VH-VL binders against L-cysteine S-thiosulfotransferase subunit SoxA (soxA). Designs and how they scored, part 3

Target 1, 259 residues: L-cysteine S-thiosulfotransferase subunit SoxA (soxA), of Chlorobaculum tepidum (q8kdm7)
Amino acid sequence: EVNYQALVDADVKAFQGFFRKEFPDVKLEDFGNGVYALDEDARKQWKEMEEFPPYELDVEAGKALFNKPFANGKSLASCFPNGGAVRGMYPYFDEKRKEVVTLEMAINECRVANGEKPYAWEKGDIARVSAYIASISRGQKVDVKVKSKAAYDAYMKGKKFFYAKRGQLNMSCSGCHMEYAGRHLRAEIISPALGHTTHFPVFRSKWGEIGTLHRRYAGCSNNIGAKPFAPQSEEYRDLEFFQTVMSNGLKYNGPASRK

## First folded at step 17 (VH-VL; from b5 with heavy chain S105T)

Design k2
Fold by ESMFold2, look of step 19:
Structure k2 (fold): chain C 259 residues (1-259), chain A 121 residues (1-121), chain B 108 residues (1-108)
Amino acid sequence: as target 1 above (259 residues)
Amino acid sequence: QLQLQESGPGLVKPSETLSLTCTVSGGSISDEWYYWGWIRQPPGKGLEWIGRIYYEGYTYYNPSLKSRVTISVDTSKNQFSLKLSSVTAADTAVYYCARIPYTSTGFFDYWGQGTLVTVSS
Amino acid sequence: SYVLTQPPSVSVAPGQTARITCGGNNIGSYSVHWYQQPPGQAPVVVVYYDSDRPSGIPERFSGSNSGNTATLTISRVEAGDEAVYYCQVWDSSSKHYVFGGGTKLTVL
């Protein structure tokens, strides 16, 4: 019988080993801080911003949305255990449905199952709810399981996506966020891929608002001249699954502020 | 309650383009939780998926038909459409539109009544 | 691409149990959905995600899926169950919704 978790664990070791070699002065747990683990001036500015974080009101709005009654008297709180401290349970592979389930997918699934309109996928209220859930889940361990052939197939789809070159600039996620990590592109310091998914949702200065991981995926696709996939599509959910597996052993630390 | 209804010409000449519209009522085509799809069935034969669309314009097409298929959405009319180019007698079929839950392993949870399109001189 | 194989027909007496199979290599790693199509009508989903039923589908419709075979089981078959039944999966490798060839259930 194939031990799919052992295959994945070997990939995690190799992936994290690449970053430890490239950034020997960065502690493994600090990769969840993105470029702020690499640049002293950026880290200082970030620490000052985190005293009065721009997402603070979004977290409070997310809490209100999480507890707001549906027409049927239930709320988002009715769908999530642990009082909503569930960031560490997502993403996961649902063995019955044979698909990756993200936190944002689960939020809208709860709403649709209770007769409510889903939130828009990339920003707004879904990001506020996600931010609240992330804020009360800080410190939960990234520990994504890949136990079945179907889960491994989803993992491999995400892995292939991550390494595939795409768009007019013929770039891959790995090209920017592994090979070019810590370097400048278009006056930006490129964050290492390790720890990317631990700190979402993010308030980005460029957006002026909080947004989801999949909004960032679409933005990166546009930047390289590639057609984005639909938010929460199979492609982006499998990509999130792969990236989060690569961060196994780190801790969730969202929401965050970013450039 | 949700209803899907196919409409369009029932007769199309060989080499021309088959064009159908699905009108959605009792629900919104812009709902983030659904894809919208086309399936066909030649008389006396089985079901064949043609393609699907998300209201923002993202499409997948059956690989065997992809070179001839275009699916589009008009959110202002709550409709989506199918065009199949260069038709032959083999494209004679009942054409159905359907709704698909927003999952990667989805299924067709609501179907239209179907409309027969005959490809004949 | 991925192929689903169904027997072309199954006959059963009223009140008995019909079993309709859907074969595929490692189909147990897919979510299997089943549709009923009565003569001259549109298909209707009767089982999804291997074993779940939509609202309004009687409990006598059930499904299972393991290994290389998924099965739709209809207990206490009625004359009104006479239809063609299709299985279906999503194949993410080819980005294709794959249907079986259909099984005509005849109620004698």
Scores: ipSAE 0.525, ipTM 0.822, lowest interface PAE 3.1, mean pLDDT 91
Fold by OpenDDE, look of step 19:
Structure k2 (fold): chain C 259 residues (1-259), chain A 121 residues (1-121), chain B 108 residues (1-108)
Amino acid sequence: as target 1 above (259 residues)
Amino acid sequence: QLQLQESGPGLVKPSETLSLTCTVSGGSISDEWYYWGWIRQPPGKGLEWIGRIYYEGYTYYNPSLKSRVTISVDTSKNQFSLKLSSVTAADTAVYYCARIPYTSTGFFDYWGQGTLVTVSS
Amino acid sequence: SYVLTQPPSVSVAPGQTARITCGGNNIGSYSVHWYQQPPGQAPVVVVYYDSDRPSGIPERFSGSNSGNTATLTISRVEAGDEAVYYCQVWDSSSKHYVFGGGTKLTVL
């Protein structure tokens, strides 16, 4: 019998080992801070910003939305355990549905199950609710399991996506976030892939607002001249699944501010 | 209650384009939680998926039909449509429109009653 | 392309149990859905996600999926159960909704 978890654990070790080798002065737990772990000046500016983080109002709004009664008298709070501190539970592979379930999916599934309209996927209320959940989940350890053949298949699809070259520029996620990690592109430092999923949703200065991981995925696709997939598509969910697995052992630290 | 209804010509000549419309009532085609699809069934034969569409315009098609199929949505009319070009006798079938929950391993939970389209000269 | 294989027909006496199989390579890693299609009617889902049953479908209908075979089980078969049954999966590799060939259930 194949031990799929062991295979995945080996991949995680190799993946994290790559970044530890490339950035020997960066502690493993600091990779969740992205480029701020690599650049001291950027880090200082970031720390100053964190005194009054740009996502603060979104977290507050998210809290309100989380507790807002549905028409049936329930709320998002009714759907989630631990007072809503469930960031560490997602993403996971649903063995019954045989698909990856993300936090954003779970939020909208709760709404739909209670007769409410789902939120848009990339920004707005979904990001606010996600931000609130992330905020009260800070410090939770990333610990995504891949135990079944079906889960492993989803993991491998995400892995394949991560390393596959796409778009007009013929670039992969790894092509930038591994091979060019720490290097400058258009006056910006390319973030290491390790820790990518620990700090979403993010308030990006480029967006001027808070957005979800899948919004960022779509943006990356556009950057390389590839057609984006739909939010919460199988492709992006599997990618999220893979990337989150690669960050096992790190701590969730969302929401966050990024350039 | 959700209802789907197929409409369009029941007879199409060879080499022409088959065009059908599915009208959705009792629900919105712009609902973010669902895809919308087409399935066909030749007389006395099994079911064959044609394609699906999301209200934002994302599509997947049956690889064997991809070059001839176009699916589109009209959110203002709460409809989505099928076009199949260069039809032959092999395209004679009952055509169904259906709803698909927004999942990666989805199924067809609501179906229209189907409409027979015959390809004949 | 991914292929689902069903027997063309299954016959059972009233009150007996019918089992309709759906074969596919590593089908246990897929979510299998089953449809009932009475003569001259549109299909209706009777089992989804291997073993879940929609509201309104009798508990006589059940499903299982493991290895290379999914099975629809209909216990205490009634005359009204006579129909063609289809299994279906989503194949993510080819981006295709795949149906089995269908099984005609005859109630003797």
Scores: ipSAE 0.033, ipTM 0.658, lowest interface PAE 2.6, mean pLDDT 94

## First folded at step 20 (VH-VL)

Design e1 (from z3 with light chain Y30R S51D)
Fold by ESMFold2, fold request of step 21:
Structure e1 (fold): chain C 259 residues (1-259), chain A 121 residues (1-121), chain B 108 residues (1-108)
Amino acid sequence: as target 1 above (259 residues)
Amino acid sequence: QLQLQESGPGLVKPSETLSLTCTVSGGSISDEWYYWGWIRQPPGKGLEWIGRIYYEGYTYYNPSLKSRVTISVDTSKNQFSLKLSSVTAADTAVYYCARTPYTSSGFFDYWGQGTLVTVSS
Amino acid sequence: SYVLTQPPSVSVAPGQTARITCGGNNIGSRSVHWYQQPPGQAPVVVVYYDDDRPSGIPERFSGSNSGNTATLTISRVEAGDEAVYYCQVWDSSSKHYVFGGGTKLTVL
């Protein structure tokens, strides 16, 4: 009766249309590169860094972790099809559990289901495994489905989060990353929200290490004086779901380096 | 192997604070895959959720109790605690601590044995 | 606040099928969990995510969930099944684990 996918597809068209209008010289496919799609000098410097990326050892460690046997003889490779080239399968809405499943959630679920200790959520080994999976998944299409009322409810919670103002600065994700996208904040250019989730995990110079999308969410919350939600909370998983749906049609391009 | 055990006074005077501790053994409270919660049951009545905590300090509380409830963790002792202020006879119940998976639509997979707390003068 | 409604009691003869209902507005869009609580004991989950069963729970325990009603079904009921049964959901809007009022199953 209700075609939830059609409602979502209309939102995607409007959302991407906003960025096409605001940045008419940027190819839609290049929004996955963030600020490096907006500024030629930054893009050239970034491409030089990507020739010898700071995350290369993290990808190698992630591959080792992905194949490392559990005590029961299985490994992370036992839980993921396609040899681990599965970035394009996440996030998705699990119709059985009525919740969004992220790649990081699936990694720890695999470990716990096999009697292993879960990884910490924001950085470390989970980000290394995620980086490996992303590295062998580059070019996979973003194609998140929203086909049930329960999936649409999760999408709408993420959408409401994205547009809601919060914190001492009374700012929203949309205020920064849509309305002020491309403007300078201190010494940085504010990245457009389109394509935000396609390139995670990222090695940020500020962190000195690779980290997850939800670590970045916590950082953005702190910057506006808002208390972060827990990593992989329902709130942040629904936000990732909404943001990734808004990038439907782009390609996954993680891991990446960022300032 | 995992065990949860409630402890604390069995008798609390009206208007005072009910304080309980749940000791976790056979597992770690500092587990990324779990929330830790409190549920109560008045004698002869149904189950009422009180609140839950993630070991890093993130909490949700039952809206009907939120003004009186504090849940906290002590990871060094592998414990989490409940404080319920300004108690009345209506707070007389068996109090359970329990664990739930780190999912949105979770269920409580391990429960303590429960401890009866009576509120009377 | 979200409300779950259960009948106060259900009686069945040994060997027959017990059906315990849990009513809620659009409960079919939620994951429903069921607990068995024998007298004087802590609850034990018997069905989760509508129709999954923990190891050690007999296959004669099953669940369903659609529309406004979830149902716990116990086939070939035994005297040892006498207990109070609770349904439970998570309500995302109020951030609240909601329990039904409980249904006492009597085997006679």
Scores: ipSAE 0.710, ipTM 0.876, lowest interface PAE 1.6, mean pLDDT 92
Fold by ESMFold2, fold request of step 21:
Structure e1 (fold): chain C 259 residues (1-259), chain A 121 residues (1-121), chain B 108 residues (1-108)
Amino acid sequence: as target 1 above (259 residues)
Amino acid sequence: QLQLQESGPGLVKPSETLSLTCTVSGGSISDEWYYWGWIRQPPGKGLEWIGRIYYEGYTYYNPSLKSRVTISVDTSKNQFSLKLSSVTAADTAVYYCARTPYTSSGFFDYWGQGTLVTVSS
Amino acid sequence: SYVLTQPPSVSVAPGQTARITCGGNNIGSRSVHWYQQPPGQAPVVVVYYDDDRPSGIPERFSGSNSGNTATLTISRVEAGDEAVYYCQVWDSSSKHYVFGGGTKLTVL
């Protein structure tokens, strides 16, 4: 009797409508480019960087890891359909386990199920594999489904997290990435929340390496004086779920480079 | 083969701190795919979850015990520990350590044998 | 806090089917796990994620979960099945692993 997808679709319309109104000169599809959709100088610098992107070697290493045999003769390729072009399948709500499954969670689940040691969650080889998968999945549609009460509950936990003020600065994800989107914080421009998850993993110049979305979540928590949650915790997976639902209709475009 | 073994004093005086250690063998506590937990069972009664830890130090505790509980990990010894402060006779129980997968709706797939801790003068 | 309710005991004749219930508000939106605890032993998981079995658990152990009730079903009950059975969920609102009170299965 309850149409949970309709409730969520109404939220998506309102969320995306906010950004269309605040940035009327930006095409909806371009929000996946973040700051590069807002600032001409940043876009020009980014286009130059894309000639020799800093993540190029990470993608190649990720491809090697994806195909490397496990001790049992299988590989990560054994767990993923479509030759690994699966970014558009994640995140999703697993109706049997009643939990959100992210791409990074699925990568480590595959390894553990085959007797291999999981990768570290925030950076390193998991980010390289994620980058490879993203690179061969570019253009896949963001189309996250919320069909059940359990899926809706996970979505609502992510939504509440996104809007909740926290930390010593009493700030929320929405405060920075909706209300202050496009504003300068010193030399940086605050990116709009719409399209945040479509381009991960990212090579950030500030990190000097490729990293995952959940590494970025921990960094944002630290910036406002809040204690980070564990990487790939229920809290951060539900946040990723909410954020990605809000980007339904956009296309996956990772990996990316950012400042 | 993975094994968990509880150790520590079997007798604790009221108002003192209960302290237990779980030794993990046949696997690593520094595993990104698992949480490590403590569960207790008063004699003749049901199971009560105490808390869990991820080896990097992230914890959740049973809200009813949170003010008195500390769980910690020592990766160099492949061990995790429970401290429960200000104990009373109500804390008399068999204490189990256990492992759960790194999932939202987890279950405890490996348990120690349990150790009885009695709170008495 | 979230509460799971189990009957304190169930009695069944050998070879028959035992059904052990676990009641909770909207438990069908949660994953339910079941543990067997023989006398004097640690619990062992026998069903997880409502209806999956670990390796080594006989297929005569099965589970279901819908609405406000989860059920552990043990077909062709044997004397060795005599134990206390617990249901368990994770409650994300309270960050709490919740156990039912336990059901003692007696094989007549």
Scores: ipSAE 0.710, ipTM 0.878, lowest interface PAE 1.7, mean pLDDT 92
Fold by OpenDDE, fold request of step 21:
Structure e1 (fold): chain C 259 residues (1-259), chain A 121 residues (1-121), chain B 108 residues (1-108)
Amino acid sequence: as target 1 above (259 residues)
Amino acid sequence: QLQLQESGPGLVKPSETLSLTCTVSGGSISDEWYYWGWIRQPPGKGLEWIGRIYYEGYTYYNPSLKSRVTISVDTSKNQFSLKLSSVTAADTAVYYCARTPYTSSGFFDYWGQGTLVTVSS
Amino acid sequence: SYVLTQPPSVSVAPGQTARITCGGNNIGSRSVHWYQQPPGQAPVVVVYYDDDRPSGIPERFSGSNSGNTATLTISRVEAGDEAVYYCQVWDSSSKHYVFGGGTKLTVL
């Protein structure tokens, strides 16, 4: 029987090895800070901002939402173990449903299952709740498992997506965030792919608000002239699954502020 | 209570375009947790998926029908529609609109009653 | 394209157990759903995600899925169970909802 976990572990080692080689002065754990791990000046500014994080109010709002009773008397808190500190549990491959489940999906699934309307994707309350969960999950180790053939298939789809060139610019995630990592593109430093998923949701200055990973995926698609996929689509969930696996061993450090 | 209702002409001439509309009541097509789809069933035959749409306009189609199928959504009317061009007798079927969860491996949990569309001269 | 194969028909006496199979390559790696379609009616899901039952569906309906075969089991079959049953999966490779050919369950 094929040991899929072993295959994935090898990929993780190679992937992380690439970045360790490209950025030998960056500690593995610091890749979760994106470009701030690469640029000292940016880091300093970021640290100053983090004294009063722009996402602080969102975390507070998220906490309120997390504990807000549904009509049936339950709440999001009722759906999640560990007091809601479950960022490290996501994403995961659901062996029953045979699909990747993200934190945001789980949030809305809980709401719908309890007779509530789902949150809009990408921003707003979904991001706030996600931010709260992330905040109380800080320091958790990324440890996504890929054990079954089905899980591996999902992983491979995410991997394929990550490396596939697309859009008008004919670019892949790897084309920017690996090959162009640390380099300037349109006056912005391209972040290394390693650690991409550890710090979401993020308050982006560009957005002026907090948003989810899949919002960022969509934005990247637009940047390369590719049609975005729907939030929480199979494509983006698989991508998240792959990217998070690649960050195994890092620590969750969301929510975060980004440019 | 969620209800789906198909509407459109029951007779279409060969080479013309089949047009159907599904009206959703008791729920919103803009609900983020669901896709909306079309499934057809030729008389005495099995079920065939035609396509699905997300309320924001994302679509997937049956590969065998992709070139002829267009599904659209009108959130203001709480409707989504099917257009099937260049129809032949083979397109004679009961057409169902249905809802499926936003998950990847979803099932169709709500169906319209179906509407028979006959392709004939 | 991914294909699901069902027997065209299954016959069972009242009170007995009917088993309807759905064959597919490595179908155990997919989530299988089952629909019941009475004559002249729209399909209704009776089993989803391999072995879950919707509210209102009797516990006589159960499902399993492993390897290359999913099975819908209907215990203590009643006359009202006579219908065509369809299995269905999502094929992520082709982005296609795939239905089996359907199985006519006849209650003798």
Scores: ipSAE 0.932, ipTM 0.958, lowest interface PAE 0.5, mean pLDDT 96

